Miniprotein binders against q6w4x9r395to579. Designs and how they scored, part 5

Target 1, 185 residues: q6w4x9r395to579
Amino acid sequence: GHCSLEGGSFVTTFDARPYRFHGTCTYILLQSPQLPEDGALMAVYDKSGVSHSETSLVAVVYLSRQDKIVISQDEVVTNNGEAKWLPYKTRNITVFRQTSTHLQMATSFGLELVVQLRPIFQAYVTVGPQFRGQTRGLCGNFNGDTTDDFTTSMGIAEGTASLFVDSWRAGNCPAALERETDPCS
Below, E stands for the ipSAE of ESMFold2; O stands for the ipSAE of OpenDDE; V2 stands for 0.75 times the mean of E and O plus 0.25 times the DockQ between their complexes.

## First folded at step 25 (miniprotein)

Design t25 (at its last look DockQ between E and O 0.52; V2 from the best seeds 0.00; counts 0 for: pae E 2.9 > 1.5, pTM E .708 < .8)
Fold by OpenDDE base, look of step 25:
Structure t25 (fold): chain B 185 residues (1-185), chain A 85 residues (1-85)
Amino acid sequence: as target 1 above (185 residues)
Amino acid sequence: SPEELLKAIEELLKALKELGDLPFAERLAEMIKEYPEDLAEILAALEDYLHALLYRAKREGDKEAVELLKKLAEILKKLAELLKK
């Protein structure tokens, strides 16, 4: 499964459903029992301009009971608030520079993250087949059905992205604005 | 004409590809071809993309990119206006 955060507002779920939103919060991208230590992947969005629609991804966070790894748009990698030099390795996670413009977080548990630093901060999430049907968050549920990707944190299927995205906020933030990019809608 | 508009959009996307973000630009181009009825939404996504690119270029001090992006933004704005007519 491949999930992507691109263009500042564009998201493509594991099931390849595209949608767009504008928000300035931290959102849960991926939760799964397949992630050890209650792990979750999150995305931090912030203002990238003056209008409400000018928002963009500024950081990606992997949070577990043991680690809080943050990869920021400024190429700063921290774990539990402490800056780390690359390559950085924990028990089952390695963060390293893939290219001059890409960082990669590799794991031993079937999660891969590629972060593009330039010309725009973007993220690409890959999960193994063991995650099929067992994922939650903005990246969807990875079950091959795009129609139920907008399932809220409370298990309610939404027709549009707004309530869906808001339900996956990891903090107290303003409501997101959404534009669904679904040619079937 | 619609055909001219589409061509202009494709050229815009081509220019964006020169900035180095090929995957997203390519997907947008494909979406335009496959779902021309969604052009307005795709252009909205492209607008967001340009804004994000511009923001990042400014942060990085890439003056050349900033100037290019400003020009592209102007073109996009004109195209969007034409679509509304």
Scores: ipSAE 0.704, ipTM 0.864, lowest interface PAE 0.6, mean pLDDT 91
Fold by ESMFold2, look of step 25:
Structure t25 (fold): chain B 185 residues (1-185), chain A 85 residues (1-85)
Amino acid sequence: as target 1 above (185 residues)
Amino acid sequence: SPEELLKAIEELLKALKELGDLPFAERLAEMIKEYPEDLAEILAALEDYLHALLYRAKREGDKEAVELLKKLAEILKKLAELLKK
């Protein structure tokens, strides 16, 4: 299964459903019982311009009871707030430079994250087949059906990306904004 | 004005090639030609991408990239006006 965060606002779910959103929050990208120690993958978006609709991905966070690994737009990797030199390895997770512009987080539990650092920060999430039907968050539920990929944290299928995305905020943040009224962009 | 729209799309594609290899931009540009009924949504995605690129270029002090990205933004504005007719 593949999920991608591209182009500042563009998301493609594990079931290949594309959507766009704008927001300045941390969002739950992927939760699954297949991730050890209540693990979750999160995406951090922040302003990338003067308009509220100009937002982009600035970090991806893997969080579990044992680890908080942050890969940021400024090419900094931290574990529980401690900056790390690459390659960085734990028992189950390895973070390394894949190419001059890409970092990779490989795991023993079927999650792979590739981060493009340049020209802008983009993220690519790959999960093994054991995740099928067992995911939730911005990457959707991976059940082969795009009609319910916009399932909220309360289990309600929504017809719009904004309501779906807002339900997956990982804190008290403003609602996602679709650019509509700004003629400059 | 289909002729004017096609000309503006060609200008966009040329300008994107001048930025160099930008795989996501190239994918969006191919989608514009292949799925003309989705043009407005694809242009919105490209606009978001361009703003993110511009933000990064300004942070890094890349004056040449900033100038080229501003030209691309003008082309996107022209395309948006053509879609309104």
Scores: ipSAE 0.365, ipTM 0.710, lowest interface PAE 2.9, mean pLDDT 80
ESMFold2 (binder alone), look of step 25: mean pLDDT 73; pTM 0.620

## First folded at step 26 (miniprotein)

Design t26 (at its last look DockQ between E and O 0.02; V2 from the best seeds 0.00; counts 0 for: pae E 9.9 > 1.5, pTM E .639 < .8, placed apart)
Fold by OpenDDE base, look of step 26:
Structure t26 (fold): chain B 185 residues (1-185), chain A 85 residues (1-85)
Amino acid sequence: as target 1 above (185 residues)
Amino acid sequence: SPEELLKAIEELLKALKELGDLPFAERLAEMIKEYPEDLEAILAALESYLHALLYRAKKEGDKEAVELLKKLAEILKKLAELLKK
């Protein structure tokens, strides 16, 4: 399964459903029992301009009971608040520079993350087949059905992206705005 | 055939296990066993794994490993192309 965060406000779920939102919060991208130690992948969005529609991804966070790995747009990588030099390796996670513009987080548990640093901060999440039907968050549920991708944190299928996205906020933030458009259009 | 392709993937995995992180390789093996029909995802995982190993090999100056991994990458690419047909 591949989930992408592109263009500052576009998301494509594991089931290949595209949608767009504008929010300035931290959102849960991926939760799954397949992630060890209550792991979760999160995305941090912030304002990139003056209008409400000018939002962008500014960081990606992997949070577990043992680690809090933050990859930020300024190319700083931290774990539990401490800056780390690359390549950085924990017990089951490795963060390294893939290319001059890309960082990669590789894991031993079937999660891969590629972060494009320039010219736009973007993220690409890949999960193994063992995650099928067992994912939650903005990246959807990875069950091959796009119609139920907007399932909230409470297990309710929403028809709009805004309510769906808001349900996955990791904190108290303003409500997100939505535009359900094809990022390729 | 899908079965033949799966077998090829398993052979690739075996080769990769010799070069890389055993826990990761074991998880890939589990994925193959549990979801053999999801070959695209399996190949993607292998590709990512291969890339990580290649990066490490280059940094460590392991020329032999680099060459082997490049060959494996070519095989994976061919397999991926076959899956798209």
Scores: ipSAE 0.016, ipTM 0.216, lowest interface PAE 7.5, mean pLDDT 84
Fold by ESMFold2, look of step 26:
Structure t26 (fold): chain B 185 residues (1-185), chain A 85 residues (1-85)
Amino acid sequence: as target 1 above (185 residues)
Amino acid sequence: SPEELLKAIEELLKALKELGDLPFAERLAEMIKEYPEDLEAILAALESYLHALLYRAKKEGDKEAVELLKKLAEILKKLAELLKK
């Protein structure tokens, strides 16, 4: 299953459903019982220009009971707030420089994250087949049906990306801007 | 009209090829042909992505990239106007 976070807050789900949103928050990208120790992958978005509708990915966070690995656009990798030299390895996670422009987080539990650092910070999530039908968050539910990929944190399928994205905020952040401040482009 | 829209999409693809090194933007532009029902969302993503690239190009002093990205933004504006009709 592949999920991508590409320029301008553009997301393509595990079921190949594309959508876009506007927001300056941390969002739950992927939750699954297949991730050990209550693991979750999160995406951090911030303004990338002068308009509120110009937001982009600035960091990806893997959070579990054991780790909080942050990969940010400044090319610094931290775990639990401490900067790490690459390659960085834990019991079940390895973070390394894949190329001059890409970092990779590989795991023993079927999650792979590739981060493109330049020209714009982008992320690519790959999960193994054991995740099928067992994911939640901005990457969708991985069930082969695009009509329910906008399932909220309360389990309600929504027809709009903004309501769906807003439900996956990980804190007290402004609601997605699409409905309030997004001028017609 | 559909003919004007298709011509504008081809103009966009040509301009993206001139700029180079933008495979995500090229993929989004081709997606318009394949998924016309998602056209508005795809164009918004392209616009946001190109504005972010322009912001970085200005900060890094890449004057050639700035000029090409501005031309690309004008093509997107034309496409967006065609969609409103």
Scores: ipSAE 0.010, ipTM 0.383, lowest interface PAE 9.9, mean pLDDT 77
ESMFold2 (binder alone), look of step 26: mean pLDDT 72; pTM 0.617

## First folded at step 27 (miniprotein)

Design t27 (at its last look DockQ between E and O 0.55; V2 from the best seeds 0.00; counts 0 for: pae E 7.9 > 1.5, pTM E .629 < .8, SAP 73.474 > 70)
Fold by ESMFold2, look of step 27:
Structure t27 (fold): chain B 185 residues (1-185), chain A 99 residues (1-99)
Amino acid sequence: as target 1 above (185 residues)
Amino acid sequence: SPEELLKAIEELLKALKELGDLPFAERLAEMIKEYPEDLEAILAALEDYLHALLYRAKKELRQAEKEGDKEAVEELKKAVELLKKLAEILKKLAELLKK
């Protein structure tokens, strides 16, 4: 299963459904019982363009009871607030430089994250087959059906990306501007 | 017209590959093929992507000028001009789709 965060705020779900949004918030990309220690993958978006409402990806965060790994566009990797040299390894997570422009977080639990640092910050999430039908968040539910990929944090399938994306906000932040949300996703 | 739109997309993808490590030009082409009902939204997303690239290129150009890096300034000026031209072409074709 592949989920991508491209072009600033363009998302393609595990079921290959594209959409876009704009907002300045942290969002839940992926939650699953397959992630140990209540793990979640999150994306941080911030203002990035000449337009006041344009936003793009600035960091990806893996959060569990034991780790808070942040990979940010300033090319610094931290765990629980402490900067780490690469390659960086915990018991079940390894973060390393894949190429001069890409970092990779590999795990023993079937999650892989590849982060492109330049020319623009982008992220690519891969999950193993054990995650089928077991995911929630901006990357969708991974059930092979695009019609319900916009399932909110309350379990309600929505017809618009805007309501779906807003339901996955983590914390108190402004709602996305609806005119800049892709109406077809 | 669909012929003008397809030609512009092909030229845009070629230019994006010439500018360097732009990873999703091929994905955009495939999404247009896979989701023809979403064409207008996909082209709008491409326009937004080009604006983000232009914003970053302009920032890097100002920094290179400040540092006196003549080689970087020359390369970035060419990239900024190409991105501006491509963004305007895409905007023009998006207006044609309204008809």
Scores: ipSAE 0.027, ipTM 0.445, lowest interface PAE 7.9, mean pLDDT 76
Fold by OpenDDE base, look of step 27:
Structure t27 (fold): chain B 185 residues (1-185), chain A 99 residues (1-99)
Amino acid sequence: as target 1 above (185 residues)
Amino acid sequence: SPEELLKAIEELLKALKELGDLPFAERLAEMIKEYPEDLEAILAALEDYLHALLYRAKKELRQAEKEGDKEAVEELKKAVELLKKLAEILKKLAELLKK
């Protein structure tokens, strides 16, 4: 399964459903029993302009009981808030520079993350087949059915992205905006 | 005409490929061809992309100026100007589409 966060506002789920949103919050991208120690992958969005519709991805966070890894444009920060030199290795996670513009987070549990630093911050999430039907968050449920990808944190299937995205906020933030129709919806 | 509009969009995407993420730009172009009914939404996504690129370019330009990197400043200035032009064109195209 491949999930992508591109172009500042564009998301493609594991089931290949595209949608767009504007928000300035931290959102849960991926939760799954397959992630050890209650692990979760999150995306941080912030303002990238003057209007409410000008928002973009600024960081990706992996959080578990053991690890907190923040990958942003400028640095990789770990549990203690210190920037780490790459490659950075934990028990089951390695963060390293893939190219001059790309970082990669590799894991031993079937999660791969590629982050493009330039020309804008973009993220690409890959999960193994063991994650099928067992994922939650903005990346969807990876069950091969695009029609139920917008399932909220409460288990309600939404027809549009707005309420879906808002349900996966990791903190108290303003509501996401859905101005236009999503592609392929 | 719709055909002319699509052609203009393709040219815009072509220009954007030089500045942005090629795979993403290519996917958008493909989506336009595959799902012409979603053109408005795709254009909106492209607009967001341009804005994000512009924001980042401006930020890097400011940093380059602070560091005194003359070469980077020149390149980024060119990029910013191009992105502004592309954004304007896209905006006009989107407006025409809504009519």
Scores: ipSAE 0.690, ipTM 0.855, lowest interface PAE 0.6, mean pLDDT 89
ESMFold2 (binder alone), look of step 27: mean pLDDT 73; pTM 0.626

## First folded at step 28 (miniprotein)

Design t28 (at its last look DockQ between E and O 0.59; V2 from the best seeds 0.00; counts 0 for: pae E 4.0 > 1.5, pTM E .622 < .8)
Fold by OpenDDE base, look of step 28:
Structure t28 (fold): chain B 185 residues (1-185), chain A 85 residues (1-85)
Amino acid sequence: as target 1 above (185 residues)
Amino acid sequence: SPEELLKAIEELLKALKELGDLMFAERLAEMIKEYPESLEAILAALEDYLHALLYRAKREGDKEAVELLKKLAEILKKLAELLKK
């Protein structure tokens, strides 16, 4: 499964459903029992302009009981809040520079993350087949059905992205703005 | 005409590829070709993309990129307006 966060506001789920939103919060991208130590992948969005519709991805965070890794445009920060030189390696996670503009987080448990630093901060999430039907968050549920990708944290399937996205907020933030981009809609 | 509009959008995307992320621009181009009925939504996505690029260019102090992106934004705006008519 491949999930992408591109263009500042554009998301493509594991089931290949595209949608767009504008928000300035931290959102859960991926939760799954397949992630060890209650791991979760999160996305941090912030203002990228003067209007509420100008928002963009500014960081990706992997958080578990054992690890906290924050990948931003300028640095990689770990549990103690210190910037780390790459490559950074923990028990089952390695963060390294893939190219001059791309970082990669490789894991031993079927999660891969590629982060493009420039010219736009973008993220690409890949999960193994063992994750099928067992994912939650903005990346969807990876079950081959696009119609139920907008399932909220409470297990309710929404028809639009707004309530879906808001349900996956990791903090108390303002409501996200929604724009539908599904070509099939 | 719709064909002319699509062509103009493709040219815009081509220009954006030079300034920004090739992969995303190509994906948008593909979507335009495959789902022309969703052009309005695609243009909206492109607008967001453009704004993100513009913001980055400003932060990095790339004046040349900023000016070019502003011009592209104007073109995109005009195209969007034409589409709504």
Scores: ipSAE 0.436, ipTM 0.739, lowest interface PAE 1.0, mean pLDDT 88
Fold by ESMFold2, look of step 28:
Structure t28 (fold): chain B 185 residues (1-185), chain A 85 residues (1-85)
Amino acid sequence: as target 1 above (185 residues)
Amino acid sequence: SPEELLKAIEELLKALKELGDLMFAERLAEMIKEYPESLEAILAALEDYLHALLYRAKREGDKEAVELLKKLAEILKKLAELLKK
């Protein structure tokens, strides 16, 4: 299964459903019982211009009971707040430089993350077949049906990307209406 | 016309390859092939991409990148005009 975060605001789910959103928050990309120790993959979006519609991916985070690995657009990799030189290994995770512009996080539990650092920060998530039907978040549920990929954190299928995306916020972020009334410039 | 639209799409893909974003350029070509009815939505996503790249290029003082991105903006404008017809 492949899920991608491209072009500043463009997402394609594990079931190949594309959508676009604009937000300045941390969002749950992927939760699954297949990830050890309550693991989750998260995406951080922030302003990339003067209007509300100018937001882009600035970091990806893998969080579990053991690790908080942050890969950010400033090309620094941290675990639990401490900067790491690459290649970086834990018991079940390896982060290494794939090319001059790409980093890879490989795991023993079927999750792979490839991060493009330049020209813009983009992310590509790959999961093994054991994840089929076992995922939640912005990357969808991986069940082969694109019509229910907009399933919220409460389990409700929505017809719009904005309601779906807002349901996967991982923290206190401005509501969509407040976001629109507080421009960057 | 269909010929003008095809030529503009080819110019767009060439500009993306000049930016060095080959992975996105190839995925874009695949999406246009599989979902040609989605071109308007793809152009909106590329406008977001342009804005993010311009923001980064201006902050880094990369004048060459800014000029290339202005070229991309004109290609997107031409495509938008073609789709109105």
Scores: ipSAE 0.267, ipTM 0.643, lowest interface PAE 4.0, mean pLDDT 78
ESMFold2 (binder alone), look of step 28: mean pLDDT 73; pTM 0.606

## First folded at step 29 (miniprotein)

Design t29 (at its last look DockQ between E and O 0.43; V2 from the best seeds 0.00; counts 0 for: pae E 3.6 > 1.5, pTM E .692 < .8)
Fold by ESMFold2, look of step 29:
Order: structure tokens, then C-alpha cells, then sequence
Structure t29 (fold): chain B 185 residues (1-185), chain A 85 residues (1-85)
């Protein structure tokens, strides 16, 4: 399964459903019982211009009970707030420089993250087949059906990306400002 | 006209490739050719992308990329005007 975070705020789910959103928050990309120690993959979006429709990916976060690995557009990799030299390895996670412009986080539990650092920050999430039908978040359900990829954190299938994306916020963000002043689409 | 629209799209795509290996730009380029009925949505995605690229280029002080991206933004504006006609 492949999920991508590209361009401004353009997402393609594990079931290949494309959508756009505009927001300045941390969002849950992927939750699954296949991720050890209550693991989750999250994406951080911030302003990339003047209007609210100008937002882009600035960091990807892997969070579990033991680790908080942050890969940011400033090309800094941290775990639990401490900067790490690459290659960086824990018991089940390795982060290394794949090329001059790409970093990779490989794991023993079937999750792979490739981050493009230049010319803009983009991310590519790959999960093994054991994740099929067992994912939640912005990357969708991975069940082979694009019609229910917009399933909210409450389990409700929505028809719009904006309601779906808002439900996956992971923290206190200026969502009210985004909803009140966001230009049409 | 359709010919003007196609040439403007080709120019935009060629200019985007001058920024380097841009897999997302290549995917959007293919989507324009494969799904012309979705052109408005694809152009909106390109606008978001150009804004992000321009913001990053300004932060890095890459003056040549900034000038290229400003010209691409003008091309995209012309495309949007043609689509609305």
C-alpha cells in the first residue's frame, strides 16, 4: 500500500484516492494495530504563503510509547527532542539518508517512510500487506474501496475531504480560523 | 483555444521539469493528458505546488528559482483565464 503527501497539501491514499486540503495543524496519517507500542505516523502542515490555501508539509512524525521521531523540512532528524546523526537506529527503526535529497525511515514492522527534502518537503508512506483493512487516518482504510477512504476518527464516512481531514487533527491548532476564513476550496 | 491551452500546459510542464526531478509535477502532467475533464482540479493542485515551491525558494534565497517560479505562476494564471472562457 502506498500513500503520498505531495505538492502543497495534496494526498493520495493507500487506495489511490487523491484529495487536497488546506490546514495548519498536525494530522494523523496512519494508525494501525500493526504498529507496535501504540505507534502512529503524523504529518505537520504549516503556512507556505499569505492565504489559508497556501499550506504545505513541514514535518513527519512517528510517535509510539518509546519514540517520537521527527523529520522536518529543516533537514533535522530528532528522537524525543534530541538531534540525531544519520544513520540512526533503534531496536526496530532505522533512519538513513537515501540520496542527497531523500531520507528513509525503514522499520521491522512493515512501515517505510521516504521523505523528499528538496525542492519542497514531500513524503511517501509504504505499508506491507498485513496493514490491509487495518489502517486509519489521512492515508485511508486500505480496504480497496475509495468510497470510504474519507472515514473520520469517529468512524463516519464523509463525502468531503475537509470534514475528514479535520477529524484527524492531533492537537490544538487554529482550526477555527481555517474554517472561518478559508477561501473557497 | 484548445491549441493555445495545450501549448501553455506543455510550456508549464517543461518549465517545472527544469526545477529538477519532480515526481509530483510529472504525475500532474500525466493527469492533465489522461484526464482532461479534471483540468480545473489539476490546475488548482499546480497552484498549491507552485506556491509551496516559491515559498521554499524565497526562504533559501534562490533568486533564479524565484524568477522561474514567478514566470510559471504567470503561465498558470493565463491557463486559469483560458479555462474560465
Amino acid sequence: as target 1 above (185 residues)
Amino acid sequence: SPEELLKAIEELLKALKELGDLPFAERLAEAIKEYPEDLEAILAALEDYLHALLYRAKKEGDKEAVELLKKLAEILKKLAELLKK
Scores: ipSAE 0.304, ipTM 0.676, lowest interface PAE 3.6, mean pLDDT 79
Fold by OpenDDE base, look of step 29:
Structure t29 (fold): chain B 185 residues (1-185), chain A 85 residues (1-85)
Amino acid sequence: as target 1 above (185 residues)
Amino acid sequence: SPEELLKAIEELLKALKELGDLPFAERLAEAIKEYPEDLEAILAALEDYLHALLYRAKKEGDKEAVELLKKLAEILKKLAELLKK
């Protein structure tokens, strides 16, 4: 399964369902019993302009009982808040520079993350087949059905992205928006 | 015409591919094909993308990129307006 966060607002689920949202919160991208140590992948969105619709992905966070890895455009930070030189390796996770513009987080448990740093910050999540039907979050449920990808954290299938996205907020943040943007503003 | 509009969108996507973000452009193209009913939202996403690029270009001081992106954004904006009519 492949999930992507692109263009600042565009998401494609594991089931290849595309949608758009604007938010300034941390959202759960992926939760699964297949992730060890209660692991979860999260996306951090922030303002990238003056309007409410000017939001963009600014970081990706992997969090488990043992590890906290924050990948941003500027640095890779771990639990102690210190920037790490790459490659950075834990017992089952390695973060390294894939190309001049891409970082990769490789794991031993079937999760791969590629982060594009330029020209904008984008993220690409890949999970193995063992994750099929066992994922939840903004990346969907990976069950081959695009019609139920907007399933909230409470298990309710929504028809629009806004409520779906809001349900996966990791903290107290403003509600997600679906407004169009003016790139020239 | 709707056909002309679609063609124009495809040309924009082509331009984006030339800017070096091929995967995203391809996914947008696929989305248009698979979910034509979401065309407006997809165009909006494209606008967001251009905005994000513009934001970075400004931060980096790339004046040439800024100007190009502004032009593309204007074109896309016009297309979006036509779609709403």
Scores: ipSAE 0.354, ipTM 0.707, lowest interface PAE 1.1, mean pLDDT 88
ESMFold2 (binder alone), look of step 29: mean pLDDT 72; pTM 0.602

## First folded at step 30 (miniprotein)

Design t30 (at its last look DockQ between E and O 0.56; V2 from the best seeds 0.00; counts 0 for: pae E 4.4 > 1.5, pTM E .679 < .8)
Fold by ESMFold2, look of step 30:
Structure t30 (fold): chain B 185 residues (1-185), chain A 85 residues (1-85)
Amino acid sequence: as target 1 above (185 residues)
Amino acid sequence: SPEELLKAIEELLKALKELGSLPFAEKLAEMIKEYPEDLEAILAALEDYLHALLYRAKREGDKEAVELLKKLAEILKKLAELLKK
């Protein structure tokens, strides 16, 4: 299964459903029981211009009970807040420089993340077949059906990307639709 | 004319190649060929991409890239309006 975060705010799910959104928050990209230690992959989006509708990916975070690995657009990799030399290994995760512009996080549990650092920050998520039907988040549910990839955190299938994306916020940040109504523009 | 519109988009993507912005632009070009019925959504995605590139070029002080990217964004806006007609 392949999921991608490209361009400004363009997403393609594990079931090949493309969509775009404009938000400034941390979102749950992938949750699955196949990720050890309550692992989750998260995406951080922020402003990439003067307009509130100009947003792009600025970081990807892998969070578990043992690790908080952050790969940022400023080309710094941290684990639990500490900058790390590459290649960086834990028991089941290796982060290394694939090319001068790409980093890779390889794991023993079927998750692979490739991050393009330049010219703009993009991310490519690959999961093994054991994840089929076992995923939640912005990358969809990986069940072979694009019609229910916009399933919210409450289990409601939505017809619009905005409501779907908003339901996957991780943390206390404005909803994408609320951002449009902020009087402090 | 859908054929004329696709040719204009290909010229725009070629200009992006000269700026070194090739990988995602090439993906969008391929999607246009494979899924031409989704052209409006693909143009919106390209617009988002151009805005992100423009933001980075402004931060880096690359005045030449900023001017070119502004021109490309204007072309894209005109193409998107033509599609909706």
Scores: ipSAE 0.233, ipTM 0.612, lowest interface PAE 4.4, mean pLDDT 78
Fold by OpenDDE base, look of step 30:
Structure t30 (fold): chain B 185 residues (1-185), chain A 85 residues (1-85)
Amino acid sequence: as target 1 above (185 residues)
Amino acid sequence: SPEELLKAIEELLKALKELGSLPFAEKLAEMIKEYPEDLEAILAALEDYLHALLYRAKREGDKEAVELLKKLAEILKKLAELLKK
């Protein structure tokens, strides 16, 4: 499954459902029992302009019981608040420079993350087949059905992205703005 | 005409590609072709992309890119307005 966060506001789920939202919060992209140590992948969005509709991805965070790895738009990688030099390796996670403009977080448990640093900060999430039907968050549920991707953290299917996205906030933040693309998906 | 509008959009996307983000620009272009009924939404996404690029350019002090992106944003705005009519 491939999930992408592009263009500042554009998300494509594992099931290939595209949608757009604006928010200035940390959101859960991926939760799954397949992630060890209560692991979760999150996205940090912030203002990228003067209006509330001008927001963009500024960091990606992998959080577990052991690690809090943050990859920021400024090419800074931290773990538990400490800056780390690349390549950086933990027990089952490695962060390294893939190209001059791309960083990669590789794992031993079927999660891969590629972040594009320029011209804007974008993220690409790949999970293995063992994650099918076992994912939650902004990246959807990876079950091959686009119509139920907007399932909230409480297990309720929403028709629009706003409530869906808001349900996956990792903090107390303002409500998200949304505009769905390809409503027929 | 619709064809002219589409061409203008494609040219805009082409210009954006030159700024170093080919994959996303191409993705949007493909979506326009596949889902013309969602053109308004796709253009909105493109607008967001432009704004994100602009913000980053400002942050990095790339004055040339800033000016170019501002111009592109104005063009896109005009195109979007025409589409709504």
Scores: ipSAE 0.690, ipTM 0.866, lowest interface PAE 0.6, mean pLDDT 90
ESMFold2 (binder alone), look of step 30: mean pLDDT 71; pTM 0.582

